# VHH binders against Uracil phosphoribosyltransferase (upp): the designs that were tried, part 15

Target 1, 214 residues: Uracil phosphoribosyltransferase (upp), of Aeropyrum pernix (q9yen3)
Amino acid sequence: MVAAVRVIGGETPLARYVLKVLRDRTTGFPEFRRYVRIAGSILAVYIAGELGWVEEEVETPLGAKAKELAPAGPVYLVGILGASLPMVEGFASMMPEARIALVAARRVEEPGRLKIEVYYSRLPRMFDGPAVVLDPMLATGKTVAEAVRLARDRGASKVVIGSIIASRQGVEYISSLYGDTPIYTLALDPELDENYFIVPGLGDAGDRALGVEP
Key: E = the ipSAE of ESMFold2; O = the ipSAE of OpenDDE; V2 = 0.75 times the mean of E and O plus 0.25 times the DockQ between their complexes.

## First folded at step 4 (VHH)

Design a3 (framework vhh_enristomig)
Fold by ESMFold2-Fast, scan of step 4:
Structure a3 (fold): chain B 214 residues (1-214), chain A 123 residues (1-123)
Amino acid sequence: as target 1 above (214 residues)
Amino acid sequence: EVQLLESGGGEVQPGGSLRLSCAASGFTFSSYYISWYRQAPGKQREWVSTIDSGGSTNYAESVKGRFTISRDNAKNTLYLQMSSLRAEDTAVYYCAATFTWESGETYETYDYWGQGTLVTVKP
C-alpha cells in the first residue's frame, strides 16, 4: 500500500552534487565509481534511521558515564552485482560491522518466457537482523523485488531498499508487492524513454562504475 | 507510445469457448514476449500464458490443455483461445508486453499492460 519513498536529493545539497557528477556524460569511470561510493555513504546516514538501535551506557576516559546508541543486532547489506559494489563499500565504510551478502541476477530464456534468475547468491542461512538491499538503479524493480523476497524468506523482519536513481514505475512495482518496505533514493526520475532507460538517468551504471563494457 | 487493447470478452456458459484478442501498437510486436494475465474478483493477479518471439508457448497449470495462446505478427495481434470454460475462469483478462532492460549485469523487465477485458462464466 505505502511504499515510503524518501528522495534524498530533496534533503541535502550533497546528494544533488553527487547526482551532478554521476549524471554528467563527461565524468570518467574512476570519478564515477568514487561518487557511487560516496552515494552509498550518504544512503547509510539516512537509512540508519530505519535500523534497530539500543541505548548503551559507556564509561568515558574521564570516568564519567554517557548513554549512546549501538546496533540492536547484526545488520546485513545485500548488494546486487555489479555496479552496487562501490555503493556497498561506501555504506559499509559508515557501518564497518555490517555483514555483506550478494545477489547476481541474469536474463534467462525459458520456453515461452523470458525471466529473471538469481544465478549466484551469497546469503546468510538466516537474516537475524535487518537487511538493506542496494542497487544503484531501481528501474523496473523486478531484480530488487527478488532480493527483497530472498531476504524475507530467510527471516529478515525488516528490509530497506537503497538506490541512487529510482524510476516511478520501479517504486510503484515494489509498493504493489511490499508496501511496508521503505525505499531511499538520491533521485526519483519520472520518465523512461522508448528503450525503457531512465530519463534523465545516468546511463549504464555498470559500464560507468566498473570501467568494463562487455 | 506502446498501447495494448484487449477485446473478445463477454458472458459464456460453463464448458463454452471464447477467443480474446489483443491489438498492439507502438513497438516491434514480433520481437517481444507477450503474455496473458487475469484477475478474478477478490483474488491477486495471475499469470495465464506467454508466447515468445519464436512462437514457443507456456501455460499456467490451471489452464493447460484448455487455453491456446497464439500471435499474428502481420496484424500485431495476440490471441487467447479459451475452451472448456469453468466458473473459476471468471476474471478480467489483461494483455502484457515484456521488455528486458539490462542494468549493470542485472536484467530488469518492464511490462506494458492493456486495460483488460471481462470474461464471465455464468452458471
Scores: ipSAE 0.000, ipTM 0.134, lowest interface PAE 12.7, mean pLDDT 83

Design a30 (framework vhh_lunsekimig_d3)
Fold by ESMFold2-Fast, scan of step 4:
Structure a30 (fold): chain B 214 residues (1-214), chain A 125 residues (1-125)
Amino acid sequence: as target 1 above (214 residues)
Amino acid sequence: EVQLVESGGGVVQPGGSLRLSCAASGFTFSSYWLYWYRQAAGIERELIASISSGGDTNYVDSVKGRFTISRDNSENTMYLQMNSLRAEDTGLYYCATVYELSTGSVETYDSYDYWGQGTLVTVSS
């Protein structure tokens, strides 16, 4: 079992309510997408503790001064295309100054092994702050691992992973490569089926969140 | 240079049988999930059968018990044995390899997915 994973479903009934709606096969795509956004906002509340903050003095409308917190610098959300889009939006609604980066990846064969190839990305040349990698489903962990590698290679001061459902296999895979990278997830599910769907999971996150079933 | 080539389509009467083949090249065939998709007139392309690298199979309910997907890793070929064919089975059949490793879905029509050219199956009385 991995010490670095934090399962939010154990910490707030709101996370379990969100999971109930997302797991329910009768939930239509507009409501599914809405609750993916809500999940992103919940993740922001919990992941905020991993990000850098500085104390700032502000003047209230009464002319009095107060000391409160502001981000220490740029914060990057790194969305794994496609189902992460409403989740990124939900997270960003809680931290509007967060910058949004995107990664799309595929499996590419090379002689003697398989590799993950990032075939499209919108990433900063250098990360000048922490990166939060967001993917609703942490299934095998391989695409998320590649996004973590890219953020680290480009200087991210800290990398944190957020998901709605993570598989035990995916968490173990990430932890084997990046033991110091925290994983925040609403649920931790025990297994993957033969098509890499998380079980019991919520089915196809892309189809259900985006409402487009090509 | 990933290439998928379908064959075996044709015209059959209801209740008939066909076996489709998908010959693959340019990747380590034994390591990949493989899929059969079907596109009928006026219907979006749908996944009908899948086979994992380990040989595990899945089918949509409409073909379960009638269709059998299989693979021959020594020949780099995947098959779809279609029995008890119905008029509703008419369409273009595509083989594909489609991956979305982290999102929990492998049934996406990504522009970078690898598809064959399709083979036509017509079931008519």
Scores: ipSAE 0.000, ipTM 0.144, lowest interface PAE 12.2, mean pLDDT 81

Design a31 (framework vhh_lunsekimig_d3)
Fold by ESMFold2-Fast, scan of step 4:
Structure a31 (fold): chain B 214 residues (1-214), chain A 120 residues (1-120)
Amino acid sequence: as target 1 above (214 residues)
Amino acid sequence: EVQLVESGGGVVQPGGSLRLSCAASGFTFSSYDLYWYRQAAGIERELIASIYSGGSTNYVDSVKGRFTISRDNSENTMYLQMNSLRAEDTGLYYCARYTFEGSTWEYDYWGQGTLVTVSS
């Protein structure tokens, strides 16, 4: 099976401008956070095509009729806490009726591997529509894969992944488990370092987006 | 010219073991991520295991704990150790190296495949 991923950086100069700001080591946390938010909005424009829509007739101020689109039903954003928060806000600014679910995970370093533990989630009992899983960095894919699993287990009609930077390793991991799950990302970077950071990447998205280093 | 050559397939009883090898030539082996795919009768090829240039690995859930992927960069060879084999593991096993083109991963080099049959 060939992994399917949509790399938005190849499709619009605006995505590459956002990546320039986010990758630049001199970008401070307020501007970094702003551009994570902007990245979320760009992702919404491209991911909208994966979501359900219905035609609706409206009356214009001139008394004329026009047919346009409206959401077919609820749409859920599943944000992976913490760095995804401005990204979720950016996405929701384009689709204000989107519902927000949350997943919290922690890294546990073990000899020779990275372990991810999901220790908190705020999810609907049932997803009565599509779910968009948002995480700025799709590194190993393990945290995102768990969020996809949780959404599917609760009935999501479709799951789509949005990231700012994805690694080839993370894309292949997701495709090995959920080959039908589309991945939208601004950039696809080739490698992870020994600490599982994406290279060239943008460093630690959480530290840079939130301005707090634990 | 890039070449991938699989070997090690065969017939084995449920619960048995096999080790597959993928010998590579024509590229800088240590610089590439490499993959094992499986194709069962009537279904499309499925990625089952990955090994990255840095040595990290990933597996689909159905083979975790049973299969182990490894590589020897000095010998330009990748391996798949398969233990506790099940009837569902029957299929053609392919090793692959891919090239990313545009917005989609495209697999540009595949071996001929090696047949694994788990029967009786």
Scores: ipSAE 0.000, ipTM 0.165, lowest interface PAE 15.5, mean pLDDT 82

Design a32 (framework vhh_lunsekimig_d3)
Fold by ESMFold2-Fast, scan of step 4:
Structure a32 (fold): chain B 214 residues (1-214), chain A 121 residues (1-121)
Amino acid sequence: as target 1 above (214 residues)
Amino acid sequence: EVQLVESGGGVVQPGGSLRLSCAASGFTFSDYYLYWYRQAAGIERELIASITSGGSTNYVDSVKGRFTISRDNSENTMYLQMNSLRAEDTGLYYCAAIYTWEGTEAYSDYWGQGTLVTVSS
C-alpha cells in the first residue's frame, strides 16, 4: 500500500517537464544540476502552503496601502549532503530569508543491527520555526527519517519533506515513523533495485547533479 | 572488523568448472546486496553477477547460463558456480557487499582482496 503523499507531477505539467529532463539518460551533468535547482524552486511554491504566514501592510510607490504576506518567523531548510545542494539553492532562491542547515549521514555496522550515524551536521541549537528536509531521492527513507528526528528533537514546530523522486517503500517507511510529516515529491516511483536505486528513477542523483563519480 | 575473503580460485582447463566462495564477517550479511566482479590485465573491473538480499539474481550476458550466484545467510557466505569455463573467463574475481540508503547519499560497501582464476590448457 502507498501512504498519503502529495505528488506534484499530478499538479503541474512543469513538474513533468522537469522530470523528463532529469530522467533522460542523455542529459549531461550541467543541465541535470540546473533542473535539480528548478525542481527545488517548484517545491518551494507548493511547500509554502505548509509554512506560517502573517499579514503585513506596505506602502506602494503610489502612496497607497496594501496588505500582503510575510513569514511568521524563521524557516529552516535542512539539506541532506550532497545532491541536495542545487535543490536547496533553488528553494532558497524563492525564499531568500530561509536559513540553511545541513546533514551528512552514513551507515555504521553494529552487532545485531545497522545504525544511521550523522557524521557531520550544521544545525541550529533549537529550531524556532518549521523545518523543510530536502533530499532529491527518497529511496529507503532512512537518512531523511534521521534528519526529521533531529529537527523534531530540537523543537521544530513542523517538519515537511521535499524530494524530486520518492519510492513507495521510502514513503511507507517515513509514514510508519512520522505519520504527521507531509511529503511533497515531483514523482512517486513504485520500486527499488538491488542497490536501492529508485526505478524508473533518474539514476544516481549525486553523480549526475555534482558531476563527480567516485 | 569487516572482512570478505574469497577462495576456490585456481587453474582449470577450458570446459571445466570451479566454485568460488566469499566468506563474510563483521557486518549484517543478510541485509546486503552481493556481487561478483572480475578483472583481467588491461581491462576495467567488470560486474558479472549479483544477488539481492531477497535472493533475486542477475548476470552479464557473457556468463548467463554458465555461472550461478547463490548465498547462504546462515553461514555468511556467497558462492559463484562457474561451468563451461572459457579462456576469456581468466582474471581476478572479487566479491563485494553493497548497501545504500537514499540511493545516492549514504552507502556501505565492502570488498574482498580477490582470487585468481586461470583457464588454460
Scores: ipSAE 0.000, ipTM 0.193, lowest interface PAE 12.2, mean pLDDT 84

Design a33 (framework vhh_7w1s_2)
Fold by ESMFold2-Fast, scan of step 4:
Structure a33 (fold): chain B 214 residues (1-214), chain A 121 residues (1-121)
Amino acid sequence: as target 1 above (214 residues)
Amino acid sequence: QLQLVESGGGLVQAGGSMRLSCAASGFTFSSYMGWHRQAPGKQRELVAKISSGGTAYDDSVKGRFTISRDNTKNTVYLQMNSLKVEDTAVYYCARTYEFTGSETWDTYDYWGQGTQVTVSS
């Protein structure tokens, strides 16, 4: 079994316009950050279909009744620190009741394998609703996979991944571990270079979105 | 299987030069390669990094140290010039195995036990 991948660039010209701005090497960090935020809002529109909703009846100012939708329960955004921050804000602006969790991770080498270590997190003791894991770049998929594992281990009813650009290799990696985890991305790019940057990609999302290089 | 080798450390007089090497075998280089150091009684700090986008240096070493890589040999180097006593530290070669767009100063792996650089006088 494999995870479903939905490429939003094929669904709306607005996603392709956002990709044009983010991919363009001449785009400065303030505009890059703004369009990462916009990408988060676009992802919210499409990922909303994966989340639980209930009908609620409201009374309009005219005294008439209307049936509309509200979230069925808590929704969690799980941001991978750092470049995800404007993306999380963009998503949350569309769903202000969403709760925000954070994960910071690093690679730790052990004999014969690489391990992902979460060295900082702000996570609920238990996810009492769906979790949306957000990272602008799904390159090898290993850090995102660890965030998915943490959400599932803590009871998330459903986990969805949102990215701006995903590599084919990263999608394949997630699918090999979590066949039921849908991936929503604005673009699906074919390859990683020797340094694991997505190609054609958009370069270093952290440097470009945050305006600081550590 | 996986083999990681750091080399080139040792004793050197202030004002001297030294080149550190980090050779990787059994796996490919990551999106970022860097050198970190930890001096006695101080926290770890990033000294230099190299990526497909270029190089970056800590202000304390800018103009004195140069990071470079040889992709054919799967090796990264740190050329250290005009060494100062305060450059004395254990130097660690580091990589990021994956780039996910998340930027934290603590996303690098360290290879081996590091290499000791001692600058006297």
Scores: ipSAE 0.000, ipTM 0.207, lowest interface PAE 11.8, mean pLDDT 81

Design a34 (framework vhh_7w1s_2; at its last look DockQ between E and O 0.02; V2 from the best seeds 0.00; counts 0 for: pae E 13.0 > 2, unsure alone 55.5 < 65, placed apart)
Fold by ESMFold2, look of step 5:
Structure a34 (fold): chain B 214 residues (1-214), chain A 123 residues (1-123)
Amino acid sequence: as target 1 above (214 residues)
Amino acid sequence: QLQLVESGGGLVQAGGSMRLSCAASGFTFSDYMGWHRQAPGKQRELVAKIYSGSTAYDDSVKGRFTISRDNTKNTVYLQMNSLKVEDTAVYYCAATYVIEYSGTEAWETYDYWGQGTQVTVSS
């Protein structure tokens, strides 16, 4: 389970501070949305190590040259519509040339079976670079798994998952399907409740970030 | 109610061309759609699928078949060129791509299917 997961809350106190704000039941939607964006920026810093880089020379105002790094090619962010919007924006603010793809899906509950219906997407014909799938809540993992599959089917040779909170169940599910797909999350929580909310979690990320109930 | 109405099938000589049409209602411009076929005694198989801005094809038809969408008519097409006898099948239009899960097993399907149109390629 743990081989493919990196829990950022164990790496930096800033991630723990962001989690404190997001988990707090009293945090209102403007502040919640701001910190979802900040979480996206933190994920970009940590996920950057999974992306390909090349050296590039730059000339400084002093006329000297320095070798720094640039993305080796296109980088794609795959946002799962809803609460991921501020998260994608935060990630993209750290890598402004990243391309943004979108997937919208809904859960269709049936006896003993869960269906994921994709009703909208904006995806490149071919991912000619790494893809980062972003969803604030990796709960059952089923919607994220669909996004990973779509990216892989379109040529993504590397897919990385970023979330704010992941459940152990969701991580196990992804690992069972895509064992070579790294998962970066600020927190890894132990359980899902009967409505598939992560516990202790932070509630409904969409409701809290967007200020509307669907 | 979502409706898929297929047309354009029939008899064609090997090496010929044919265009299938699937008129749809109730779709958004971002829904996934696809064409499948079922030859006599065989399983239904994917032929081509279209997602907003992208397409994918089964290897057996790549370069010969083209899926496209006309948003003004809410219609999906399958242009079939260089037809072979092996392309003989009932062709189904499908819409609303879903992933279904049972336990840890997952598979891809569509919620809506047309009634099918027969394509027969004679030698």
Scores: ipSAE 0.000, ipTM 0.263, lowest interface PAE 13.0, mean pLDDT 84
Fold by ESMFold2-Fast, scan of step 4:
Structure a34 (fold): chain B 214 residues (1-214), chain A 123 residues (1-123)
Amino acid sequence: as target 1 above (214 residues)
Amino acid sequence: QLQLVESGGGLVQAGGSMRLSCAASGFTFSDYMGWHRQAPGKQRELVAKIYSGSTAYDDSVKGRFTISRDNTKNTVYLQMNSLKVEDTAVYYCAATYVIEYSGTEAWETYDYWGQGTQVTVSS
């Protein structure tokens, strides 16, 4: 079975406006970072439906009672370092009680195989609630898949992925490993060129979001 | 653990035809599959590539060679027609995986290679 993908760009013109700014090669890094933050906030609105909620009764200033929703328990955001940082902040601005975990990964080459290994992490001992894995680009899916694995292995009740742009290849890779993991993305870019570039894309998300080109 | 196994090579006379097969087993069947060759004393060169439904060919083989794939069988084929003595080489099947992107641009790729199969074209 293929993993569920929800493309938010088809559901709100605000997502397409954000994509316009991020894809535009003339957009400078301060504005690019601002719109990565806004993308994170938009993702929070849509991903909230995947999280656990309970009804609570509150008393209004008028003395009347109303039933509304509150989180059923802790929620974790798992940011993939580096370009995810403004995206995590944007998401957390919509859900200030969300807890933040971080993962940094590198490629390790071994004879006959390649691995993505986490070389730095700030993770809870146990996830006592759902985890939202955030990375602006779901390209090959390998780093995101490793973050999903770590969250699941540490007890996350549900894992959801949020991205700004996802490739068909990345979605299919996640689907091959974790068919029950929902993927929310502003855009699904279907083309790959002969040099393996995601088209139309947005260029280097890290350089453009952080303003530092190492 | 990915394995690529080539078959179909051998001796053929100039002007003849030959079909090479590359069977992939292991993890994910790549969207980027290709055939490379290395003749004695030359560098390895790309002959034909198939990627996401598109194909590309080296100028030396255009119109003579055809690359195709069967996704149900995880197999890539190279149909070689009008063979020339200069097509004599060891032919390698390669699967290319994009390991890392920087945004939408491939930052790092990895090629898995088959063991190679000898094609000898006699005059």
Scores: ipSAE 0.011, ipTM 0.382, lowest interface PAE 9.3, mean pLDDT 84
Fold by OpenDDE, look of step 5:
Structure a34 (fold): chain B 214 residues (1-214), chain A 123 residues (1-123)
Amino acid sequence: as target 1 above (214 residues)
Amino acid sequence: QLQLVESGGGLVQAGGSMRLSCAASGFTFSDYMGWHRQAPGKQRELVAKIYSGSTAYDDSVKGRFTISRDNTKNTVYLQMNSLKVEDTAVYYCAATYVIEYSGTEAWETYDYWGQGTQVTVSS
């Protein structure tokens, strides 16, 4: 199955502006963090289309009736720590009723392979709705794929991925494993470097967002 | 680090059999996998492909070659039986990924290729 990819920067000038700020090497961590949050908010607007909604009637202060939408059920955000923190917050600001799950993972390079180690998770035993996996950088796709797996294994009705920048390799990897998982990203970059960083990318999103270089 | 690596090629007599393997590193196989071959002075041609569990073969190899995959090993195979001299070529493994752009009818394909493995069939 083929993964559907929505490249938001191609159709939304605001997304391109956000990318301008984030890609700029001179952007400090306070501003970087702020715009990661904005990116999360933008993603929420688009990804909301993937989530279940039901029509509900409300009475306005004028006594008139209006039909609008409400979530069909609970929505879960799965943030991959720690670069996703402001991103998750941005998304949640658009859907305050969303539940927040967390996964901490690290990549370990082994001879001939890149291994993902999940060393912390805060996940529901069972998801009773869709899960939105959020990671600013969809590089190799392995970290995100692991989060997708965890969500799926725990019963998420649908999984959607949101990233700020995705690599072609990353989306290909996700497609190979979970072709029915839509990917929303502000930008699609063509390649990874030898350190598995997205090029041109924005560098290390964690370092830049959190202001800490481990 | 994302690559396909072929193995299993070599020299074989006409009428013999050979099994090629292709292992993916750094990524998992897509739903679309294929074997291609290129003989000296000729264009690269499709030999066999597997897509969503379905297989297709070039007419020249039908009944003789079998493509299969093992997802647990992240490997695709080409079993070649009743080999002919004209089967001599460099055989390449290929994986194709497709990106569909949401909200549009646009799509892109991306191919990964192995380095190739030489298969020589002697008379």
Scores: ipSAE 0.014, ipTM 0.309, lowest interface PAE 7.6, mean pLDDT 88
ESMFold2 (binder alone), look of step 5: mean pLDDT 76; pTM 0.768

Design a35 (framework vhh_7pa5_2)
Fold by ESMFold2-Fast, scan of step 4:
Structure a35 (fold): chain B 214 residues (1-214), chain A 125 residues (1-125)
Amino acid sequence: as target 1 above (214 residues)
Amino acid sequence: QVQLVESGGGMVQPGGSLRLSCAASGFTFSSYAMSWVRRAPGKGPEWVSTISGSGGSTSYADSVKGRFTISRDNAKNTLYLQMNSLKPEDTALYYCAKTYTFESGDTYVETFDYWGQGTQVTVSS
């Protein structure tokens, strides 16, 4: 009933090196984007354990037979636009057969609450396999929760969340709605500031990854 | 190369007024939203107000609504904050900030890139 959170920064020095580059104020947008892509690839290595696999027999060039693993069926990546784009690319580089879906959302003020509006999506009519929701920053958890809901409503057999930095508040929010949805993140940061920045965080993931300041 | 220079602070009695200015250089001023952020002694930064690049849209923290007015002059690369009905709680260093809009996981948020000395506002009797 609580979300399972796996913090990859505690498991490999490479994840902490990636975090060093992404957190560093002096890192320019081309290098920032490159390391967001690398973070996506690292997440794929760890999230693969949550996906379905089947044994298949192959014949080697020597004419010998070997049993190895192949995906049990289609796998979907669900990218939250904008900064997730290089992250999705990094993940897909490790699993080239993965299908890519997209969700774009904005906040709208409602009396007494903040509402998330999905104003664009490219989703399959039916998820005939697991969905991996990817967003570099899991701050309040509300946009990611909407993407999880959309995937589950369309039949996803399992939903997994991947982020580069998650806040404690965002993890708790996801846990309150989807207690069995695993969250994989390179870092778990303790606080959000008054502007919903993750602290210590990495600042503006969109500006820094995409190189376009609105 | 981005440079923001705040001015116009000072000492004022409760109920008084001050007008802050921020001279911006090193970027295309009219293309970016701008904000005012303040830091009271012993506290973290608090967002005060934001204005869009065109000046057509403004927003304010609840603590300053009805008392402060943000404006800009794009021809002069200058941001302003008109502060009326000042309260002791408004005492802080005020910084102007180049403002970026981005998705932070599950919402749109604004980040604030501010550099400089700030301008001190002290409201006391």
Scores: ipSAE 0.000, ipTM 0.126, lowest interface PAE 15.6, mean pLDDT 82

Design a36 (framework vhh_7pa5_2)
Fold by ESMFold2-Fast, scan of step 4:
Structure a36 (fold): chain B 214 residues (1-214), chain A 125 residues (1-125)
Amino acid sequence: as target 1 above (214 residues)
Amino acid sequence: QVQLVESGGGMVQPGGSLRLSCAASGFTFSDYYMSWVRRAPGKGPEWVSTISSSGSTISYADSVKGRFTISRDNAKNTLYLQMNSLKPEDTALYYCARSYEITTGSTEGWDYDYWGQGTQVTVSS
């Protein structure tokens, strides 16, 4: 069973074009990074519907009045370091007033136990508005789930997840813990390999987006 | 190389019994939690049962409690699932999986890093 998730690839050809470039093994890191940024901007267009808006009256240069929308309050982007950096930039380019928080986490694996350790974060003392958690790859869902938990613990009543590719396993994991948290992704892929890479996926998003392979 | 090989599946009528086995190699079997996970046609994976490294801690899905028994033989590197009172709803491909306990703040659960190819169990008349 796959929980409720909004798959943007089914809604616009532009999302599928972005996925074509990102999945293609011949795409070099500059174009890969560019299209991660574009994916962030596309996600902003769709996730905007989850955010709060208020009507504001403005006066045009012609002296006429018009009613349009503005954000109801602060909006936070929570980027999972590292490959999320261009994605966060792409999202923020559509909403320049968005505040940026960061979470760096690692998997600490030992026989019989997996722990997600947050070893760096830059979070507000309180989320006084919605939080959008951004990670290009929603693989097992463990790191994203920890970021959702941190945002909720600090007062975020609304948390939304944005990814470029999500696995069915990762979506199910998030939904089992946080059924009210919407997931927006460009693609939903069926499987993980033994190293927890999404298949067919796009490989290692960090290596490909940042151009540095450790 | 880590390898998990399931066996013991087959066709049975409702109310019947089967015993599944999983032969493990390529790692220190006695150090790991082990699980059985099943996948029915058209459905995602459903966790069935987990047993601790020593065998002292055992848990079951509500759907199989009282009918299935998980056990292990660390000397033989083998995991077992004794299935009694089988129902049509138990029809699935059954996987042996090496398991990790996950702890993230207040969150707790299981993850799996290696799976076998599965053994088919079909319960029908």
Scores: ipSAE 0.000, ipTM 0.216, lowest interface PAE 12.6, mean pLDDT 86

